# Ledger of designs, part 21: VH-VL binders against PDZ domain-containing protein 8 (Pdzd8)

Target 1, 198 residues: PDZ domain-containing protein 8 (Pdzd8), of Drosophila melanogaster (Fruit fly) (q9vyr9r83to280)
Amino acid sequence: HQESLRRASALVSLNFVMQFLFHEFKNSNRVRKWFYRKLSIELDELISKTTTGKLLDKLTIKELELGDQFPDVKSLSVHNVELDKDEQRIENLDLLLDINYVGNFTTSIDADMVLGKKGSITLRVKQLSGMARLQFTRKPYTHWSISFLGDPELILDIESKYQGRQMQSNITNLISNQIRKAVRRKHTLPNYKLRYKP
Key: E = the ipSAE of ESMFold2; O = the ipSAE of OpenDDE; V2 = 0.75 times the mean of E and O plus 0.25 times the DockQ between their complexes.

## First folded at step 6 (VH-VL)

Design t21 (from k4 with heavy chain N31S Y50W T58A G59N S103D, light chain S32K S97E; framework fv_rosmantuzumab)
Fold by ESMFold2-Fast, scan of step 6:
Structure t21 (fold): chain C 198 residues (1-198), chain A 122 residues (1-122), chain B 111 residues (1-111)
Amino acid sequence: as target 1 above (198 residues)
Amino acid sequence: QVQLVQSGAEVKKPGASVKVSCKASGGTFSSYAIHWVRQAPGQGLEWIGWIIPLFGIANYNQKFKNRVTMTRDTSTSTAYMELSRLRSEDTAVYYCARGSYTDSGYEYFDYWGQGTTLTVSS
Amino acid sequence: DIQMTQSPSSLSASVGDRVTITCKASQSVSYKGDSYMNWYQQKPGKAPKLLIYAASSLQSGVPSRFSGSGSGTDFTLTISPVQAEDFATYYCQQSYEDPYTFGAGTKLELK
């Protein structure tokens, strides 16, 4: 079908435009501060709301690099569309995306621990791929949410140090597995919906 | 040689607390997690939680979260599990086990302590 | 929590037999082609001993008569041929999601 050829061409164009916008804005102070703020909130919750956090005095983001590429969209489909009473504006929109991210997002975090102990971790996202659902709604206020339909494929590079010494691979593998579980709990359906806050 | 050696048997009354020790060798404290698993008489295995001795970071099974505390002493390479507000149902053998990870992140328990018997009687 | 259903609860065998123990998870414990499934052997009064990790990887020092297979929700431990020292209780365990959970155990008994 002509329609299938048109859709394939549109997807290539979408990915090109998204890569252009990413490279244009990834070094902007506004975009970098937004990611810094989001990560800082997550780290603050770790310190204040977990048993682990009682061993941590302070977490500091030393580096934040948005990486080399924006996620590549392999397919995009409309799962659901709802219009208002006048059929003039979108009230709810559900999109399904098959994404593949190979962008090397990197963050470096320093940890000041109780009794003057110090640690650091550098995390690099080598690959993140899977089926994602983007949901848009106007009620009670306009917002977007994202979740994965199953466990995403996640490949991480982790470098970690404690008291200035590089940690053994068994510990970094443990940390990688904990991150996988955290992504599953926070961003994978139906688990994500248990933690959703508008 | 890798070895985990646990403290001896304990007899406690309901409402008391118990602190079980697990002394680790063979580089366990610098590179591995220590897990705690219990087994009631004639029953199966139940996971309690883990600690990473290098940092002192611990995570607990929600079932035990308000009663269990895991700590370690790096100078003696000893991990501890303290269980408070004991009940008769806490009567079990408590094991410590070493958590190893493959390069792909699968966890398995390759070495186990000999077990510590706890009897809670009224 | 992920429930591990192990079957049978007990089985009788003779030395030289081939025995199969199965374990079923209430949800998939596989990720990216790998399975977060372990098998342990426990003798009376002793701590458990690791036999198989990642569903099919044989632990160093464990005899090759032990093998594991399966993916997703269905896993199998095979012992062939059974030796006198193999009469024990066997447990499967998932490490995919917290809390880690074990099957109820399968007791292998001499006929």
Scores: ipSAE 0.452, ipTM 0.777, lowest interface PAE 2.7, mean pLDDT 84

Design t22 (from k4 with heavy chain N31Q I57L G59Y S104E, light chain S30H; framework fv_rosmantuzumab)
Fold by ESMFold2-Fast, scan of step 6:
Structure t22 (fold): chain C 198 residues (1-198), chain A 122 residues (1-122), chain B 111 residues (1-111)
Amino acid sequence: as target 1 above (198 residues)
Amino acid sequence: QVQLVQSGAEVKKPGASVKVSCKASGGTFSQYAIHWVRQAPGQGLEWIGYIIPLFGLTYYNQKFKNRVTMTRDTSTSTAYMELSRLRSEDTAVYYCARGSYTSEGYEYFDYWGQGTTLTVSS
Amino acid sequence: DIQMTQSPSSLSASVGDRVTITCKASQSVHYSGDSYMNWYQQKPGKAPKLLIYAASSLQSGVPSRFSGSGSGTDFTLTISPVQAEDFATYYCQQSYSDPYTFGAGTKLELK
């Protein structure tokens, strides 16, 4: 009972600190540029490595707003920790987090398409919830990776335009479907595609 | 009402190619996905792939990827599926179907073409 | 690929009966509140016709005697009461993962 109360208090404190840090730093140029860089890498990969990318000449991030809340951590556990031979250095760390994000992260992307066509999409993340696995490993190089243990719950708000005209609801719904399929492919176990070098 | 009208029956020799058309009327052709599904005699339905006519984006089932090509002509609201290097196992009725989406992004095939019979024989 | 196991392969019924057709996916086809399961009816020599989408949503113009239920891996199509025009082959289909796959079909025949 006492231990359960202490853990609950620790999670409240963690979430409070993370929300505080988020609100202090969300408008900093360093934090905004980090998200811009990460999103740019994902968009470049979409252009270079997918069939959809063959329709695209260039993607430009026109808007990036980090929203009004940081993800809420409902639980955090250490699934595994491995130390080196002398117990001096962490070689592997495996964390499980139950996350709930309701923060309105918003990005607006302009697409220059083949044959001079132009499109745009504004994507807002209304909710993202699920069990995430966060791993630190030193091999083959030192990095962090994140993946979801099952399909996360993802609620999106999407506005799309093609050649300056608002797209009809069916094509916008189709785009939502493609985004959800991409999230399932890239960010759910056993697919460890996101790796963050320290 | 939305209608998908397909081209007529084809008889081909092994090694030949076939191109089937699917003409849409009564709706906004470019805003939907057009899927292709086949059915061999006495067998069930097998999904081949789709095209999104607005962008010309295609996706092919890996089983057919090296032999199938999907195209469209937006001026005539017509989608095409070409299957090359035909084998007797390709004998089937080929259907086009319109992919519609709910607001949640769930896909379903609400309208189907009447089917095109392909017979591949020596 | 997601395999769809449909049962029974054939079923005999009389007009007025309640019939149940089941479909089992080899893995969950549920994502973010939705189950990516569709049901189609096919009469001899005709194209398939959509009956149910998203596991339980009745397509416009389809009679209310058709209903769908289930989530995750186990799905059911119910026809009650069966009418003469319902004797046909029924297919389930998952649209969760590419390639889209169909069940082998259930033929509903008149006794």
Scores: ipSAE 0.417, ipTM 0.742, lowest interface PAE 3.1, mean pLDDT 84

Design t23 (from k4 with heavy chain L54F T58A G59N T102S S103Y, light chain S97D; framework fv_rosmantuzumab; at its last look DockQ between E and O 0.53; V2 from the best seeds 0.00; counts 0 for: pae E 6.8 > 2, grease 19.8 > 18.9, SAP .526 > .496)
Fold by ESMFold2, look of step 7:
Structure t23 (fold): chain C 198 residues (1-198), chain A 122 residues (1-122), chain B 111 residues (1-111)
Amino acid sequence: as target 1 above (198 residues)
Amino acid sequence: QVQLVQSGAEVKKPGASVKVSCKASGGTFSNYAIHWVRQAPGQGLEWIGYIIPFFGIANYNQKFKNRVTMTRDTSTSTAYMELSRLRSEDTAVYYCARGSYSYSGYEYFDYWGQGTTLTVSS
Amino acid sequence: DIQMTQSPSSLSASVGDRVTITCKASQSVSYSGDSYMNWYQQKPGKAPKLLIYAASSLQSGVPSRFSGSGSGTDFTLTISPVQAEDFATYYCQQSYDDPYTFGAGTKLELK
């Protein structure tokens, strides 16, 4: 009981600090460049690795809005911590987070399609909730990774236009479905199962 | 009213190829995926793949990938499925079906062709 | 591949009965509250006919005596009351991931 109250207080403080930092830095050039770079990598993978990519020649980010909220952390637990005693540094840190995001991250992307046609896609993340694994490691190189455990609650608002007009609903729905499939596949990377001894 | 009309029955020997047509009428052709599904005698349904006529792009069940080709001719509103290196176990009724998608990504086959019977025997 | 297991493989009923057909997927075919499960009816010598999409949504022109339910891996089709024209084979089908797969079918026969 007393331990659960201390954890709740720490989580409130963490969430407050993260929301404060988000609002202070969300428009910085470095933060914006990082998000543009990350999204550009994902667009390149979409073109090269999916059925949707067969119909696309080039994707260009037109608009990127980081939204009005940082994800809320409902619970946090440490799964693994390893230290490098020689350098007094964290070698591995593995966290499990229960997150809830309603910040309305939005991106608008112009698409150059096969046969010289033009389209645009606006994607808005209305909700993303679930258990996430956040891992810091220095092997093979220093990085963070994040993935979802299982099937997160994800609500996307997707609008598509073709040659400046709303695409017909069936083609739009097919494109949206491919985007939703790509997103849910990405949620599982890297995918780690919790394992328990019987 | 949307209607899918398939080509007539085929009898082939092992090792041959077959090309089945599916002509759409009474609606749009280009904006809907055309799926192909087969049913062996007394058996259930097996999905082969689809083509999107608007883009001319096909996606195949990996079980058939080296043996199936799907094409279309938008001027005649016709989709085609060609299956090569036929075996006796390819004996089945082959259906084309129109795929519809909702915004949330629900795909379902709302219109079906009458089926084309393929018999593969020595 | 997602395997779809239907039960029973056959079932006999009288006109007026309530019939339940089940379909179990080898993995979830639901994501973010949406279920990618369809039901088809097939009469001998005819193409399949769509009854239910999205697990529970009734196709236009299908009588309200047909209903679908379920999520995740477990789905049901219910016919209540069974009518003479309902004696046919019923297939579930997932559209969650490639390849799309069907159950083996449930034959509903006159008792």
Scores: ipSAE 0.030, ipTM 0.621, lowest interface PAE 6.8, mean pLDDT 80
Fold by ESMFold2-Fast, scan of step 6:
Structure t23 (fold): chain C 198 residues (1-198), chain A 122 residues (1-122), chain B 111 residues (1-111)
Amino acid sequence: as target 1 above (198 residues)
Amino acid sequence: QVQLVQSGAEVKKPGASVKVSCKASGGTFSNYAIHWVRQAPGQGLEWIGYIIPFFGIANYNQKFKNRVTMTRDTSTSTAYMELSRLRSEDTAVYYCARGSYSYSGYEYFDYWGQGTTLTVSS
Amino acid sequence: DIQMTQSPSSLSASVGDRVTITCKASQSVSYSGDSYMNWYQQKPGKAPKLLIYAASSLQSGVPSRFSGSGSGTDFTLTISPVQAEDFATYYCQQSYDDPYTFGAGTKLELK
């Protein structure tokens, strides 16, 4: 019972600190540029690795809003910790997190398509929740990776335009279907890990 | 009213190719996916793949990937499925179906073509 | 691939009866609160017709005697009361992941 109370208090403190830091730094140039860079890398990979990407010449991020909230951590457990031979630094860290995100992250992307056509998509993440595995390792190079155990709950709002005109709802919903399948295939263990390299 | 009208019955020899058409009317052809499903005599339904006419992009069931090609002609609101290197096991009724999507992105087949019978025999 | 196991293979009923058809997926076909499960009716020599989408949503024009339920891996189609025009073959279908797969079908026959 006492241990359960200690853990609950720690999570409240962690979430409070993370929300504070998020609101302090979400509009900083460094944080916004980091998200821009990561999103640009993901979009470049999408273009080069997917069938849909063959219609796209380039994607440009026009708007990036980090939203109103940082992800809420409902539980956190340490699955594995490995230290170096001197026990001075972490070589491997494996965390399991139950996350709930309701923050309205929004991005607007312009698409230059083949034959000089123009498209745009506005994506808003209304909710993302699920069990995530966060891994840190130093070999072969220092990196963080995140993946979801099973399919996360993902609620997206999508608006799409083609040649400056709002697309019909069914084609927008079709694009949503394709994005959801791609996210599940790419970011769900064992299919893919998102890597952070400082 | 929305209709999908398919081409007529085909009889082919093993090793030949067949190209089936599916013409859409009574709606905006390009805003939907067109799926292809077959049914062998006395058997159930088997999904072959789909094309998104707006973009001209197709995705195929891995079982058929090296033998099937899906295309479209937006000027005639027609989708095509070509199946090559035919075998006797390809004898079936081939259906086209329209894929509609909900706001949350799940897909369902709201309209179907009448079917095209393919017989592959020596 | 996601395997769809449909039962029973055939079912005999009289007009006015309540019948249930079951469909089981080899893995969850639910995502973001929705279930990617559809039900179709097929009469001999005809194309399939959509009855239920998203496990429980009735297609426009389909009589309210048809209903669907379930989530995750287990789904049910209910017909109550059965009418003369309902004697047909019924198929479940998952649209959760490629390739899309159908159950083997349930033939509803007049007793």
Scores: ipSAE 0.548, ipTM 0.830, lowest interface PAE 1.8, mean pLDDT 85
Fold by OpenDDE, look of step 7:
Structure t23 (fold): chain C 198 residues (1-198), chain A 122 residues (1-122), chain B 111 residues (1-111)
Amino acid sequence: as target 1 above (198 residues)
Amino acid sequence: QVQLVQSGAEVKKPGASVKVSCKASGGTFSNYAIHWVRQAPGQGLEWIGYIIPFFGIANYNQKFKNRVTMTRDTSTSTAYMELSRLRSEDTAVYYCARGSYSYSGYEYFDYWGQGTTLTVSS
Amino acid sequence: DIQMTQSPSSLSASVGDRVTITCKASQSVSYSGDSYMNWYQQKPGKAPKLLIYAASSLQSGVPSRFSGSGSGTDFTLTISPVQAEDFATYYCQQSYDDPYTFGAGTKLELK
């Protein structure tokens, strides 16, 4: 058994390392703040740029649970690499990842709506899986991004309340649909929008 | 039984505005989207947009975004579609339809209004 | 926008015949095993009527002679056997993404 582990592929090794590090640092202030900031930015964008956002005065993250597991990488390959011969460096690197997430990421958000109305939503990601492109590029500026190649498998557990009352299933279904649409629009190629500095 | 009843036929001049109503009965008005679809004479169906009565949130086809306004009155279970700066090309039958969502997230129009005829002419 | 190509634009049939109408989307309208495709029937002077939702689910009250199939980009509506009341125009519609779009329609006429 130990000998078989010694022969583990680099991919398996990577997954083990990532799982170890995730459990080690997921509760750290640094990591939690990072996730909080990213989610906050997304929420701010929702308020400022969407029709739905016009009905929202403020979104507040009440709870943030990063879950129990790091995403598993089932496969990793180089899709594209571009070299700058003059500077002897990589100009662009595209990696393809088959990702499977079952870590139960959970967030609760309170919404202050117009006319003094209040809403809340609790979202749990039960499963997120699909092929994704991880890109490192220097064009037009140095940044990295991750996006799904197609619609990922997304299973959500959603609880929603309006004015303290549980919303009916139809409304919850509508919310779920809107989230899926958002994923397709913002996080699925070719319409990806996530760009970060390395 | 769910029923959508629309307002009567309208005749308008170019540049004018029209407001069509759609009253729902027999179900929970606030829990379903109300979509608007139009059909020019002898032509196919064109989606205009929808409103979620529960929140009063509307989303429009970009083709109409600057000219269409959808509203609702939850107390009367009535949805409204207003189209401004009317053109001759806006001549059509306008339908409201209830959008039903499944757990899987797909939507279908299970109930339709009888239609409202709009004629735009000089 | 997702374009819906419906075929044929018109067809003639007799009562008792088997009729097939196809609809092709410019991109996949399926997600997680579900297809965001609906079929409607419209008679002259009347509003459209829902026949099939989610590509293959029969709407309540619709006769079993109507059936839908397909996934991804290719979908089919089948009427068998055609009845006298089935002569009408049929539309496919995707609800996968905004804006929702319809096929151009298929007019089923009596031969």
Scores: ipSAE 0.231, ipTM 0.733, lowest interface PAE 2.0, mean pLDDT 89
ESMFold2 (binder alone), look of step 7: mean pLDDT 91; pTM 0.940

Design t24 (from k4 with heavy chain N31H A33T G59E G99A, light chain Y31W S32T; framework fv_rosmantuzumab)
Fold by ESMFold2-Fast, scan of step 6:
Structure t24 (fold): chain C 198 residues (1-198), chain A 122 residues (1-122), chain B 111 residues (1-111)
Amino acid sequence: as target 1 above (198 residues)
Amino acid sequence: QVQLVQSGAEVKKPGASVKVSCKASGGTFSHYTIHWVRQAPGQGLEWIGYIIPLFGITEYNQKFKNRVTMTRDTSTSTAYMELSRLRSEDTAVYYCARASYTSSGYEYFDYWGQGTTLTVSS
Amino acid sequence: DIQMTQSPSSLSASVGDRVTITCKASQSVSWTGDSYMNWYQQKPGKAPKLLIYAASSLQSGVPSRFSGSGSGTDFTLTISPVQAEDFATYYCQQSYSDPYTFGAGTKLELK
């Protein structure tokens, strides 16, 4: 009973500190440039490696807002931890996180398409909730990865335009369908994306 | 009122090709996905593929991938499905269907063409 | 491919009866709170007509005597009470993964 109360207090403190740090740093140039860089890499991969990319000449990020909340951690458990031979450094860390995100991350992207056509999309993440696995390892190279154990709850708000006109809602909904399929492919077990440590 | 109107019945020899049309009226053709589904006499439904007319993006069932081509003409709001190297087992009614999506991105076929009967015989 | 097993293959009923048709997917077709399952009605010589989408959502213009339920791999279409115009063939369909697949159909016949 006492251990349960102590654990709950520690989790409240963690969430408080993370929200504080988020609000202090979300408008810093370093943090905003980091997110811009990561999103640009994903967009370049979309153009070069997908059939949809064959219709796209260029994608430009016009807006990037980190939102108003950091993800809330509802529970945190350590699945595995391995230290180096001197028991000084973490070599491998495997965490399970029950997360709830309601921060309204928003990005607006302009698309230059074949035959001079122009499109734009504004994506807002209203909610992302689920059990996530966060892995850190130094071998074969230092990296971390994140994946969901099952399908996350994902609520999106999407606005799309084509040739300066707001697109009919069915196209916006089709884009939502494609984004959800991409999240499933890239971020749910057994699939995941590796992220390099800074 | 939304309507999908398909071309008329076709009779073909084995080894020939057939091109079926599906003309959309009512609503904006380019804002929807057009799927093709066939049904052999007395049998169930079999999915062939789709085209997103706005972009010309196609996806085909592997069973038909080397024999099927889907195209569209946005000026006439018409989708086409061409099936080549016809066999007797391609005898079926071919339907086009429009796909709509919910706000959460769920997909369903809300309007169907009347069907085009294809008979392949020697 | 996702295999759709639909049962029964045929069913006899009288007007006023409650009938249930079952559809089982070889793998889960539910994702992000939604189930990628649709139900269609087909009468002889006619194209299929959408009845239910997202497992449980009634298509506009379809009578409330039709209802759908289920999640994951197991889905059910219920018709209650059956009316004379309901004698037709019913198909389930998954739109979760390419290729899109349909059940083999259930023929509802007058007893």
Scores: ipSAE 0.274, ipTM 0.656, lowest interface PAE 3.9, mean pLDDT 83

Design t25 (from k4 with heavy chain I57M G59N S100T S104T, light chain A54E S97H; framework fv_rosmantuzumab)
Fold by ESMFold2-Fast, scan of step 6:
Structure t25 (fold): chain C 198 residues (1-198), chain A 122 residues (1-122), chain B 111 residues (1-111)
Amino acid sequence: as target 1 above (198 residues)
Amino acid sequence: QVQLVQSGAEVKKPGASVKVSCKASGGTFSNYAIHWVRQAPGQGLEWIGYIIPLFGMTNYNQKFKNRVTMTRDTSTSTAYMELSRLRSEDTAVYYCARGTYTSTGYEYFDYWGQGTTLTVSS
Amino acid sequence: DIQMTQSPSSLSASVGDRVTITCKASQSVSYSGDSYMNWYQQKPGKAPKLLIYEASSLQSGVPSRFSGSGSGTDFTLTISPVQAEDFATYYCQQSYHDPYTFGAGTKLELK
């Protein structure tokens, strides 16, 4: 009884603090540059490692807006934690989070395609919900990874253009469906912990 | 309104290639996916792949990926499927079909071509 | 690949009967309340015709005597009452994951 009430209070406090930090730092040049760099790496891999990439010469991020809210954590549990002997620093950390995100993260990407064709996509994440696993590891190099334990619920708003003209709804729906399929297949997003100095 | 019209029957020898056409009329060809499905005599339906005519983007069933090529000509609203290194097991009726997406992401094939019969025999 | 098991392979019925055809997917083809399951009708020598999409939605122009139901891995197509023009082969199809796969078909024959 009492412990469940205390845990609920702790989650409210955690979510409040995370929202505060998000709003304070989302417009920071360093934070925006970090997200820009991470997205650029993912787009470069798309070009080099997929069949779709054969149609693409270059992808450029034109807009990146972190949105209105940080993900809301409905529950948080520590699945595993490993410390570095007497130094007491974290070597491995494994967290399970029940998340609900309704923050409107938005990105606009320009595509230079083969034969001089040009396209663009504006993607807005209206909702992302599910049970996520967040892992932190120092060995052999410091990195983070996030994955979903099952298929997450994902609601997207997509605007697309080809040769400067807005796409008809059927093409936009097709692109949305392909993005959802890709997210469902790729349940893990390995990220290297990027250390930046002042 | 929308109609898909395919090219006529083909008879080929093993090892040859065949190119089937699918011409769309009464609709906006480039705004839909064109799928290809085959049916061997007396058997069920087998999906081969699709092309999105607007971009020329293709996606093939792995079973056919080393033998199939899909292309389109947007000026004539025509999609093509070429299948190479033919064998007797490729004897089938080949259909093109239009792929339509709902706002919730379902895909279904709402219009189909009349079919192109391919016979591969020595 | 997702395997579609359709049953029965053949069914005999009379005009006015209620018939049910079933389709089982080897893994769930539903996500967030949506089911990526379609049903098609094919008459001899003709191309397939879409009857139902998203498990239960009737295609425009398809008579209300056709209905679909199910979610996850188990789906059914019901025809009630059967009319003379309904004697054909019926196929289920999943569009959840590539490659798209069809059931083996159910032939509805006049008794």
Scores: ipSAE 0.407, ipTM 0.736, lowest interface PAE 3.0, mean pLDDT 84

Design t26 (from k4 with heavy chain S30N N31T L54M G59Y S103E, light chain D34Y; framework fv_rosmantuzumab)
Fold by ESMFold2-Fast, scan of step 6:
Structure t26 (fold): chain C 198 residues (1-198), chain A 122 residues (1-122), chain B 111 residues (1-111)
Amino acid sequence: as target 1 above (198 residues)
Amino acid sequence: QVQLVQSGAEVKKPGASVKVSCKASGGTFNTYAIHWVRQAPGQGLEWIGYIIPMFGITYYNQKFKNRVTMTRDTSTSTAYMELSRLRSEDTAVYYCARGSYTESGYEYFDYWGQGTTLTVSS
Amino acid sequence: DIQMTQSPSSLSASVGDRVTITCKASQSVSYSGYSYMNWYQQKPGKAPKLLIYAASSLQSGVPSRFSGSGSGTDFTLTISPVQAEDFATYYCQQSYSDPYTFGAGTKLELK
């Protein structure tokens, strides 16, 4: 009982602080560039590693809006933590997060296709919910990664155009289907490796 | 009113290739997926793959990937499936079907062609 | 690949009966409360016809005597009351993962 009350209080405080920081920094050039970079890496991987990518010449992010809300953390648990020999530094950290996102993250992507055809997609994330694993590892080099443990619930709003004209709703729903399959298959959100050198 | 009309029956020798057509009418061709499914005599349904005509994007079931090619002609609203290096086990009725999607992204086959009978014999 | 197991492979019924056909997936084909399961009817010499999509949604133009239920790995198609035109073969299909797979079919025969 009391542990449940303490955890609930801590989560309320965490979520309040994260929402405050999100609203303060969502229009920051640094924060927007970070999301732009991460999304660009994912799109480049999509082109290079998938059959669909063979029909795409170039993908360009035209718009990026971070939306109205930060993800709500329903629960947070430490799955694993390892300290160095001096027990002063975190060597490995695994966190499990039950996340509920209802924030309308929106991106507009232009697609240059084979044979000079052009398309565009505006994707809005209405809801993203699921168990996420946040991992920090220091060896062999410092990096963070985020992945879903299972299939997340993903509700999308998609607008698509081909040769400047709005596509019919069925093609938009088809694109939604393909995105959901890709998310399930990958289970890993953007990760990165930090490089540092004095 | 959507209708998928397939080409007529084919009789082929082992080792030959066959190309089946599926012409869409009464609706939009380019914005739907066109799937191919076959059924051997007295057997169940087996999924072969699909093409998205607007983009020319294809996906083939691994079982058929080395022998199947799907194409389309958007000017005639026609999808094609070519199966090469035919064997007697390829004797079946081949169906095209339209993949439709709910807003939530669930796919189902709402319209089917009448089927094309392929007989592979020596 | 997701394997679909239908049972029974055949059953006999009379007009007016309640008939139940089951379909079991080798792994869950449900996601966040939704199920990627479709049911088709096929009469001899004809193409399959969609009856139910998303496990329980009745396709437009299909009589209300057809209903679908289930989630996860276990799904059911119910026909009640059976009419003369319902004697056909029924197939379940998962659209959760590529490749899409069908059950082996259930043949509904007149007693």
Scores: ipSAE 0.170, ipTM 0.639, lowest interface PAE 5.2, mean pLDDT 82

